# VH-VL binders against o27280: the designs that were tried, part 445

Target 1, 266 residues: o27280
Amino acid sequence: MDSMNVPEVLEIKRIVEESESVKTFIFSWDFRREVRPGQFVMVWDFRDEKPMSVSLIDPVRSEIGISIRRVGEFTDRVHGLSEGDLLGIRGPYGRGFELMGRDILLVGGGIGMAPLAALADEATARGMRVDALVAARTADELLFLDRLEAAGVNISTCTDDGSCGFKGFAHERLLTLEENHDMAAVCGPEPMMFQVMRILDERDVPAQLSLERYMKCAVGICGQCCLDDTGFRVCAEGPVFWSQELSRVREFGRYRRDPAGRRVPW
Below, E stands for the ipSAE of ESMFold2; O stands for the ipSAE of OpenDDE; V2 stands for 0.75 times the mean of E and O plus 0.25 times the DockQ between their complexes.

## First folded at step 20 (VH-VL)

Design ce7 (framework fv_cemiplimab; at its last look DockQ between E and O 0.92; V2 from the best seeds 0.86)
Fold by OpenDDE, look of step 20:
Structure ce7 (fold): chain C 266 residues (1-266), chain A 118 residues (1-118), chain B 107 residues (1-107)
Amino acid sequence: as target 1 above (266 residues)
Amino acid sequence: EVQLLESGGVLVQPGGSLRLSCAASGFTFSDYGMTWVRQAPGKGLEWVSMISGSGEWIYFADSVKGRFTISRDNSKNTLYLQMNSLKGEDTAVYYCTRGDYSYPFDYWGQGTLVTVSS
Amino acid sequence: DIQMTQSPSSLSASVGDSITITCRASRKIGHYLNWYQQKPGKAPNLLIYEASTLQSGVPSRFSGSGSGTDFTLTIRTLQPEDFATYYCQQSLSTPFTFGPGTVVDFR
């Protein structure tokens, strides 16, 4: 753990193309360094560094996977890499998901399914019943369906355009699903998570939600990921929060801070 | 003081198009999602559409999906509703209101009347 | 979609009376319910949000209660300016739906 904050240069073992815009990079991992679903790592391409959620945790193969959506210059460079190329990885960081009960509901949107896919693997391995609501704009953007199905997850899909599953948004689909879960884990766009959280609150289902905010140091020092009024640092107290914690966060679902610290509305 | 002022409501024929505007003042416009609510003559309130502060997140009632578009110009503090393929049942007073999935509709404009008739 | 109903559709009362309006949702909506007041020819005004929180500037004679599917708006000591139509609205999920309204007129 002493070297946790020093990037380890790792070779890309495999690359899985999840969708047109999402790739999963597989690395060998020494599991003496514990990693939990919901935690993130800092990925360094020797020019820039970005936080990425762990989407695969495989202790049998001694591998982890990091799913990255192509959205900017950094991710463009990373997406240009091939198997055998090198990346710097430091971490893991942050608070991961906590599993409880027997029945768990996963609600994910887009790349938000990355940490939830890892959680699904752990939950199913523990013998839990897992329901997953997977949301995306279109069918082509739905992630990890085959992997979830293979794990025994009961999947429900929804797409904005109705190209797959329920036509509509995740919170709308959730209203049509049975209420029989001991806990829920949610990750995706904050407008989605905010509305999903309300439904889960109405149902008295304990919920954990993973926030995606700009993070710089990952160690709770720089304050770039601080949430207004609460002092919560997404990299330290999060990125996974209980719904009760987020209910205290005024900005949740309403706005975020950009790298310059400016307020950006959702 | 928060103010919302709708405009653009006129008489149009069925199948016609119309764009409504809502000028906002007295608050940071981009901090709030905005909503259109309409009311047919002598009838109740009907939620029509909602747009988030950035404009990226948009929601519609089924009755107007595919026909109406909602947009905003935060530099002009203005909300818009583009209405295409108008029908008689679209006849209503259209209200601009401050509020979204996270805020109640706490401020309303005076409304603008849209009449669809041959 | 979540359907909203109200009862009664109309009621007559006198100044000084206490009245209660009921709103019902077709499914549980927790405390995500708002109340609005609308006078003829005017835009609606927010009275209560989150089932029981009084909007700033609204007189304390207005109160809201309820959770789940059944909600109530109570107006104590009815004033002349309170004669209007009242709407409930669920804020749990899109599409956000309104009740049909309750008309409160003079006896």
Scores: ipSAE 0.914, ipTM 0.952, lowest interface PAE 0.5, mean pLDDT 96
Fold by ESMFold2, look of step 20:
Formats: sequence, structure tokens, C-alpha cells
Structure ce7 (fold): chain C 266 residues (1-266), chain A 118 residues (1-118), chain B 107 residues (1-107)
Amino acid sequence: as target 1 above (266 residues)
Amino acid sequence: EVQLLESGGVLVQPGGSLRLSCAASGFTFSDYGMTWVRQAPGKGLEWVSMISGSGEWIYFADSVKGRFTISRDNSKNTLYLQMNSLKGEDTAVYYCTRGDYSYPFDYWGQGTLVTVSS
Amino acid sequence: DIQMTQSPSSLSASVGDSITITCRASRKIGHYLNWYQQKPGKAPNLLIYEASTLQSGVPSRFSGSGSGTDFTLTIRTLQPEDFATYYCQQSLSTPFTFGPGTVVDFR
């Protein structure tokens, strides 16, 4: 078997068109190497390599799904592939979500719903009650609604433009939702996550949030994914952090650093 | 020294339009979100609109949604407020202030007066 | 929207007095509350953020307390420069609403 740190070339078994801009690529996977919701993989198209969300974890069919949003040259090339084409996959990497209690709230923005869809499947399989707040800019960018409904998840939606569900931001919708959850899992744009975390803190709901940073090695050696002051490596100590851990991270919700180390605001 | 200087406040007729500017200096402008707060004569403070450091995240009070837009030019260290369909209730001193959802409003300009009257 | 109220709406006091201003939110806001001072004809100044943290350069005679829905600003040993209007402001969620203000006048 190839080392986890060397890409394994895998055939695209199926492609699911989740939206105009998001596709899920499904691969056969040997689950002796376990994958947890919230972990990520590095996807290699034989020219470039990018971290991508694991959105489907199916040990029964021996499959994983990787959801990819079209945002640039790399993802444009990958979206042009067909079933039977090849991609390199290395991983999984990082710390995934941990479930606790009986009632969970999911708050996802855009492609951030991908790891939360995987978590929802695990939570419902455990018999947990799952509420999900699914956010996007417009209705046609809301992801995984049919899959979540089929799993028995209680869905609330919001869109920036009001084209589906609540008109406004996820944190504004959250203020109007029930407050009694044992935990929350949050993934999406970091300004959304910051504002959602503030509300969850006020409610005393333990929260896990998944951060995105630039990655090169994905195994904690190169330092490219480190967070200011704490030195937490997103690829190793994260990408999923408890809200208490993030309270120590000055940059969370405020800025990130580019590959050259320059501060970039949200 | 952090400085914020608003400009553009004038007398306008109801239904008119006006653009306010806020010139920033003494700090790295793009590192901070910015906010507009207004104060009608003899009245309290009212939060109006907020924009993140990159300009990507924008928020409005209900009283101005659809009529006002907020923008920034980080290369010129300038914040803008475009006000359309002005009403008498928009008469106020408009302050720009440094801060957003992640920071309190720690530095304020001295304000510019907008009067909406015929 | 989260409604903010303040009490009293105004008060008269002398130099050397200690005063207390209260602020109430229409829902729990945790510790996400700021206080501002505004002198006549001037822009507001940040005094306190996160309910109790004193902004750099603000005199120690100012203090804040409270959590949940009820908050207090206390000014010990009033100075001539403290005669002003004081505003609370919630920072839990947009829209970031202010209280109506409390005017502190000299007697």
C-alpha cells in the first residue's frame, strides 16, 4: 500500500452534480485507513495539489466522496473530468469532529456544508437529533438539502438575497432558532463562523469549528498553516477546533496569512 | 496617530442622493473593518452600516437597507457611504468609526452633517 | 433586533460624586456590551468593551460590570471632564444597536 503521504492514483467512480458550481467525486476507499468527518484530503491533478473536504464516508460500499467547488484554474480542470478519469489522493489529514450528547446543531455556509453532511450521516446513524442551518448567498448555492432531508435532519435555510428561507446571514437566523443543543459544528466562511461562535458562546453551547488555511505539506512540517500567536497548525491540531481553543487565536475571524506570510483581512 | 475625517455632508432635498467619504490615516486601513454611525440633532447614536477589511462582508441597519450602499478603496485609505432616496429622517451627523463584528468602535471621526430638507 | 434601554435618561451630579448608569438588553447578550462617552459637540469615545474591559487610556475611575441582560457603568469621583452623554451598545449580533443615552449634567 502507498504511504499516506504519497498520493495514490484513484479512478473517479461516480460524479454527483450538487449545484452548478459544486461536484462530488466518489472513489473506492479501503477503510482500514479510517476517515472521520472534518478530516481533509489533498487532491492532485498531476499538475497542482489542493486540500478538499470529505463529504461522503460510506464504509459499507467502501466509498468516499470529495466535494469540490469551482473557484479557479485547478478546480476548473477537475470539474472537466469524467467518470473513469484519474486523480491523486493523499490523506486523510487533520483532526475531525467529535460527537457528544443527543442533540447537535450544524451551521454550514456554502461548501462548508460538505464536512457537515458527513457528520450529519454519522450523527443520525447514532440516533442523535440533528438540526442544520444551511446558508448560502443564493438559493441555487444551498448544498445537500435533499440528502439531509433523507437522513432525517431538521433543516433551516438562509440566503443573503432572500431567494430561499430567511433573508440574511446565518448568525441572524440563529438568533431566532431554539437554543437547546448539546453541541454545535460549524463550517463556512470565517466571518460567518466568528459571528456564529459568539452567539453559541452566549448560549453556553460547546462548539467545534473547522478552519481553512493555506496548506503545502498537510502533515505539520512546513508551517504554512500555523495560526498567529498559538502556533496551532491547521493541518495537524485542526482543521476542527473547539471554540475554547479558538478563543486563544487572535487571527480567527479577523484575518489570515497568505503563502508569503502577509496579513490578509476577511 | 489614528485619524478619521468625514466629508461630503451638505443640504439636500428629499429624494436626493449624496456620497460621504472618510479619509483614514495612522493605521493599516485594510486590516480593519469600518462602520458608519449617525446621530440626528439632539438624539442618540444609531448604527448604520459596516464593512469588513476586504470589503467582502457588508451589513446594514433595516432603516437604510436598499437605499444606502457602503464601499471602501483600500489603495486610497477611504471609506464611502452612498445614500440614495434620502428622507428627512436621514438628517444627522454621520460618523465613520474603526471597528466591525470582531472589534469595538475604538476611533471615531468628528462627523459630517447631512441635512435633508426642502 | 436587540433593543437596548438605559436608566436614568439624565442625572445631575457634582464634581466628586460617584454615579451609576444602567443598561438593559431585550435578550441575553452575554458579556458582549460596550460603553461610549460623548461630550457636547464631539465624537463618541470608547470607554469599555466586553462589559468590563477598560479601553487603553481611559481613567481607572470608570468601571463596567454585568452580564446577560443587565449592565452597569460606574464613575467614581466625577471630574469636570466627565459631564457628558453615555451610551451602551450590544456587540452580540448585527444590527449593533445602541442604548438611548444617559446625560450626566453638572448641578
Scores: ipSAE 0.757, ipTM 0.894, lowest interface PAE 1.5, mean pLDDT 91
ESMFold2 (binder alone), look of step 20: mean pLDDT 93; pTM 0.949

Design ce8 (framework fv_cemiplimab; at its last look DockQ between E and O 0.94; V2 from the best seeds 0.88)
Fold by OpenDDE, look of step 20:
Structure ce8 (fold): chain C 266 residues (1-266), chain A 118 residues (1-118), chain B 107 residues (1-107)
Amino acid sequence: as target 1 above (266 residues)
Amino acid sequence: EVQLLESGGVLVQPGGSLRLSCAASGFTFSDYGMTWVRQAPGKGLEWVSMISGSGEWIYFADSVKGRFTISRDNSKNTLYLQMNSLKGEDTAVYYCTRGDYSYPFDYWGQGTLVTVSS
Amino acid sequence: DIQMTQSPSSLSASVGDSITITCRASRKIGHYLNWYQQKPGKAPNLLIYEASTLQSGVPSRFSGSGSGTDFTLTIRTLQPEDFATYYCQQSLSTPWTFGPGTVVDFR
């Protein structure tokens, strides 16, 4: 376990251009170190460190993939890297998704599809039927469609501008889908997840939701990712939570804490 | 005490534009999403638009999409509704209310009357 | 869109009466239903949220029940100030829709 907390310097094997703003970095991985969909790793570029979800788990090729959206200085630097360059990776951390039943629904928004793509691979490998609702602002921001299709996932798309699939938001599209599932996994912006969670609750579909919050230590010590009133640490008790757990979290979908600990509304 | 005060409602011609304002006080404005609801004379309530605390998340009723914009200035505790290409059917009392996808509409302003007529 | 209906459209009652208003959704909405009261020339006031939770400051004579598609608002021991129009509103999904309203007037 001690070795897990020390970044391992890994070479970028491949880079997949997922979209204009999203790249997937592929690394060799020793699968003696277990990794589950929904878990995250800390990525270190020798200057800064950020938590990133694992988007690809390939035991056959002994590889993992980390999908990163370009959103700031750190990610700008990482996006400037090439195959053969080095990054520090420590982890994995956090609670991943738990699969149950035969039919699973995935609801993802934007980069939130990253952990869900990994989950889709595992679910399909287990012989589960997987439906995925993939949401984005525009068609060009829809992620992992080809990969999901190749895995046998039934895909439904929705875009804010209607450039692909259903014109509207994920929760609106979900409402039009009447099929029941044994469980659901959700990841994306919290306003999306909050509204999706209500629909799933109404349908009595067990749901797991992955939160994307600011994390610093990743080991439940610093408390910067602690959720108000619950004591939940996103890096330790999460980032994947059951809907029943999140129902106790008053800040879910309403506000978050920035690196300085200030409340920031959604 | 939570207070919401709408302003800007006047008579306008079809095709005209108008901006409504809602001044909020008595609570941390940025902590809440805000919503516009309208009511035509002698009719029921119709949801119009919602904006999240940060302003990043916006929703519109189909009846006003492409014509109305919603915005807020958290430094001024003010909510806005820009209405363009106004139609007769837009004639209504417009209410500012505190509430969003996560909160019921628990506080309402007195409303401001918008009349669209030739 | 989720359509909301109410019954009756209007009813007459006396002070002291117990009345019940019904709201129906075109599809299941769980417990995501709110009730509002509106008096003539005034803004609506929230009475009940999440189908049965009484808003702070609202008298206990008001109560809400129901789940799925059928909901009820009950006013026990009707008071003079309770004569108004009542609206239900679903909060499950956008667009958030209101019922047509129920007018409660004096008998």
Scores: ipSAE 0.931, ipTM 0.962, lowest interface PAE 0.5, mean pLDDT 96
Fold by ESMFold2, look of step 20:
Structure ce8 (fold): chain C 266 residues (1-266), chain A 118 residues (1-118), chain B 107 residues (1-107)
Amino acid sequence: as target 1 above (266 residues)
Amino acid sequence: EVQLLESGGVLVQPGGSLRLSCAASGFTFSDYGMTWVRQAPGKGLEWVSMISGSGEWIYFADSVKGRFTISRDNSKNTLYLQMNSLKGEDTAVYYCTRGDYSYPFDYWGQGTLVTVSS
Amino acid sequence: DIQMTQSPSSLSASVGDSITITCRASRKIGHYLNWYQQKPGKAPNLLIYEASTLQSGVPSRFSGSGSGTDFTLTIRTLQPEDFATYYCQQSLSTPWTFGPGTVVDFR
């Protein structure tokens, strides 16, 4: 065999347009296959297969949602699909976020808000106080604001161009926010996550950060998602790592590797 | 041996423009973010701008935002600083240094002097 | 912006002395603090990063300590080549900021 799990072919039940470039695809899901915020699935369009974040976990309706940003050929093809069309899904894979304490901070950049939106739903359902710092280049790219607000999340925004909220980067906004959180969950561009992690480390806030790397097998066998110098496999030991684990990862925040194994700087 | 060599510093009048260059050698240039730091005569060090290895992540000091642009050409191992709308307070020695948000400023060029004066 | 201050602004010392320079940040910066040495007419050189880690090739007579807001650079058994200006720099967040410098002069 050349694949660990055969994708299950599922019908797209509903499509939600989150922005001009991001859609959430909703599928019926049998929750005997448990799904946790921060885990990912491999989405197969019968030509290629890519890892995607789970953004909605709804056991009551027996649904999951997968948020996909249009960024290339694969995602262009998927964005062209309609309700009723088919996709293959295998998973979930990886280690998800772990909630602790009563006050949680979410820091999300762009599509990185997808797994954090799922986490926010779980945290608010447990009665936790949730603050979210939602970052993007422009106001039009801020994701899930209405959903988070409806869930009772306290939202701060920042945009690179200042079109909404604080003008600047997420870590710069974070310096002006309260320091009283029991934990943080962070997902977004890796340079953002590195700089946010540094501030959270200074505050002694336990942080969990979700990394993205090239994946092929998604089950820890092929080695494509390994992090230099540690042997951590993003698909198995991650994608969610504690900040203490990442402090030992030299490449975090500095570079990644492309499908050919070449070092690519951020 | 890591080497950084700045060039392009000259006398310019207020409101003028100038481009500085920094030639890098002795290391894999694209693997490292790069930074400009300046020092006015007889004064301390002031961070100006920083650019990541890919060129995608760019940061500026408030004093230069909107007037300065930073760029790099990884095929030429060269860092650039485009300075527009120059003011007297921009008069300084400009240093090219290796480092970004993830690395300290570990190697420095000798600097190039920019003088903004009528 | 995180403001950095240094004391003293200058000091006089003799070869063989032990000296200490203090740096203070306007807010907690953890251990994210670097030290640089600059000799007259020359570029700065990195001495210490992350408050206490010596840069490669820096003599062991240099040491750094501190965390939070207060940091020190200590030079033991001062050598002739150590007469220079010393700057601290916070590395917690943009914008990166330097202290105003401490001039160490030969007595």
Scores: ipSAE 0.781, ipTM 0.903, lowest interface PAE 1.2, mean pLDDT 91
ESMFold2 (binder alone), look of step 20: mean pLDDT 93; pTM 0.947

Design ce9 (framework fv_cemiplimab; at its last look DockQ between E and O 0.94; V2 from the best seeds 0.89)
Fold by OpenDDE, look of step 20:
Structure ce9 (fold): chain C 266 residues (1-266), chain A 118 residues (1-118), chain B 107 residues (1-107)
Amino acid sequence: as target 1 above (266 residues)
Amino acid sequence: EVQLLESGGVLVQPGGSLRLSCAASGFTFSDYGMTWVRQAPGKGLEWVSMISGSGEWIYFADSVKGRFTISRDNSKNTLYLQMNSLKGEDTAVYYCTRGDYSYPFDYWGQGTLVTVSS
Amino acid sequence: DIQMTQSPSSLSASVGDSITITCRASRKIGHYLNWYQQKPGKAPNLLIYEASTLQSGVPSRFSGSGSGTDFTLTIRTLQPEDFATYYCQQHLSTPYTFGPGTVVDFR
C-alpha cells in the first residue's frame, strides 16, 4: 500500500493526439496494481503534480492511458513531452465507477469523456449495451468517437455550435432521447452534470457522476478537496459519487474552491 | 434584504438596440446565477436568458438567440441584457430574477418596460 | 420544448373557500415544478418550488402537490390578498417554460 503513494517513474510509451488540446499518454502498467474506470492518478513532472483520470485500461497490452487537456503551466509542460520521456505516476486513487445492469448510458462533456471512455471499454467487454452521449463546444473538441465506435458503443453527439450532431447542450439532447437505461455514468462540467442529473432523476435511472475538483494529497489527508456540509473528500469518497450522495452536496453545480480555498462560482 | 432593480426600458424602433441593467443588492451576487424573464402586455411569462455566477455558462430562448446577449459584472453587482435587432414581439416588461438551473426564481425586480414600435 | 398547460384559465371564489389549480406538463418532469403568484402591476413571487416545498415567508394555506406530468396548487381559506394570477413553471430543462396562468377573482 505504501508503494502506491510513491511516484513510479514511467516512460511515455506512446502519445495519441485526441484533439488540438487533448493528448493521451500511454504507459506500461503492472496490472497486479488494480485500476478501475473513474479512478485517477497523480501525474508528476518533477516540478508539479496534478490529478488525472485514467482514460485507457488495456490488460492485454499491459498499458494504461492518461488523457490530459492543455489548460495551464503544468499541462503545457506535459504536452511538450515526447515519447520516451519520463513522468512520475502514483496511484490509482479514489472510488471508480460501478457497473450494473445490462444497458448503460454514458454522458460526457469535453475532457470528462476520459474516464467514461475507459468505462465504455469495460462495459462492452462485459457484454453490456452502451449508449454514449458525447458533448463538446465544437466538433473538433469531441473526444474518443472512433474509439467508442470501434468498441460497439452507440454514439449520440451534441455540440454547442451545432457543428456535429445535436445543436445544444447535453441535457437538452438527453431530454430528446426516450430510452431508459439500467444505470448512467456522467462526467463533465458541473453545470452540465447538474442538469443531466435532474433528467436522470426524473427517469429513475441510477446515476454515478465523477467530480473534477482541485486535489492535492489524493489520500484524504489535506482536506483541499473536501465538499461543504458533507465532509466528502473527492479524492477518497470520490471522485465518483452516486446522484443521491451529490444531492446532499450543497456546492455541487453551484461553486467550487480554488487552490487557495476561495469559493469560485460556476 | 434582497433587492433587484431593472433599468433601461424605453421606446425603440424595430431593428434598434437596447441594453437593460439590473442592480442587485442584499446578497452575494456572484453566488447566484441570474435570469431574465419577460412578459408581453396582457400575456404570460416567458423565460429569456440565464447566466451562471461566473458568467461562463449562458443560455437563451430560441426566440432571442443570435439577437440578445447576457452578461454580468460581479464587481458592480449588475446584470445586463443587450438586445439587438429588436422586433415588435420583443415588446414586454423585462424582469430580472435571482435563480438559475439550480435555484428557483425566488426574487424578482419590479421590471422595466421595453416597447418596440415604429 | 416542454409545454405547460393550466386549468382553469380563470376562476371565481369567495373569501374562506378552498381552491385548486392544476398544471400539466407535456412530458414527465419529476418534481421540478415551481409555482408563482403575480398580482396586477407587480412582479411574480415564488410560492412553491420542487412541486411541494413552501417558499420561506409564504403562508401555510398554500400547498403544492404532484409529480410526473400533473401538479396542483391548493389555497385553503382564501384571503382577500390572494387575488392574483398564478403560474406554474417547469425547472427540469432549458428552455424553462411557464404555464399560461390562472386568474383567481373574488366572487
Scores: ipSAE 0.924, ipTM 0.960, lowest interface PAE 0.5, mean pLDDT 96
Fold by ESMFold2, look of step 20:
Structure ce9 (fold): chain C 266 residues (1-266), chain A 118 residues (1-118), chain B 107 residues (1-107)
Amino acid sequence: as target 1 above (266 residues)
Amino acid sequence: EVQLLESGGVLVQPGGSLRLSCAASGFTFSDYGMTWVRQAPGKGLEWVSMISGSGEWIYFADSVKGRFTISRDNSKNTLYLQMNSLKGEDTAVYYCTRGDYSYPFDYWGQGTLVTVSS
Amino acid sequence: DIQMTQSPSSLSASVGDSITITCRASRKIGHYLNWYQQKPGKAPNLLIYEASTLQSGVPSRFSGSGSGTDFTLTIRTLQPEDFATYYCQQHLSTPYTFGPGTVVDFR
């Protein structure tokens, strides 16, 4: 339906503080509109509109959760809201993760664990074995550890400063982990994802990676989310791509484009 | 023409500090990650440190971690290596090279010699 | 860390010879292997990246092959300017370790 391109105004039902800088906002949701892990919604605060990944998908309680990191003016305003306050939501949009096989590796950096937490719930519900490598700069920023543990996920951690788990970057920890997964799902800072993808490629592990790009329309008509070389639209053909698809994209891991089309390095 | 010009290599006593510079020209500096590689006299190449185009992503070899810092000024097309707590083992020619995790090291400066000796 | 070894450590050859240099990684690195040439008193130059792709401007007498842990650099019809030290370097993961080098000397 065309009506899904107009934000629906919803009340914030519950707020979960995931860390000092990350909150999960929970809304009632009619699951006749299917939501898949890895899809995103556009969140409208009545002034500006930003894409956010879905981190909780609960059809039984008719709820979705959207995890938002405080990084700028828009997210500062949203973090200032309380339960009962209103936000506009449109979506979901994009291609989500596809599960296959029996043994999945999740590699998440920072807020990138949000869509992977939703995927972990689905994978464990299907009876898959789930290993997760959860990365952050510091221990305080490791996300969803209790939730993942409760779901039966096998967790490895790494922090840049060594305050929890392996001291170092996700790709460095990955070299020391078991190599025999049927697939991997990766989400986080794009330099992390590039370096992780290189290792997964060496291991012949099929990987799906979730990209972030500037978005305006979210339905693929404005061209703001297009990737160089292939013309893939992150909002339509992504945000989740197979590693094979990204291997043809020079931009991946190297740069992005701002709203004016200028190259911005990572 | 891509050019990289290192400077700042001198004789320094153990425990001392030194800042190296690398002036870049002939390409859009901010589009590329940059790397420092060193070579002790008569020895092979050792990767030291790497910084992404924006300066946000920074990596170090264990041998220098905690003692060296890397930075860049994209408005001046200049890469820096701040070396503190210098040891004899840090004696080497230091090369500035263009490349990071996503690009091979395709252009190199001619190097600057750092000697750590009392 | 990923250790890189090279063989031989040195060799002597004549102009016109075909030579091979081998490089071995301590773990699988896929095709993420680069080769560099360094002449005395000069900076290294990139020859080959991703195991087998020649850098722009490198003569076709240079070739690279291999994957996983074992790699070779081949120089066919050795020229006077090819007498140098050759280094391999893994590019899979930080730290980006180099091999110890192979010196190709004039016979």
Scores: ipSAE 0.812, ipTM 0.919, lowest interface PAE 1.1, mean pLDDT 91
ESMFold2 (binder alone), look of step 20: mean pLDDT 94; pTM 0.954

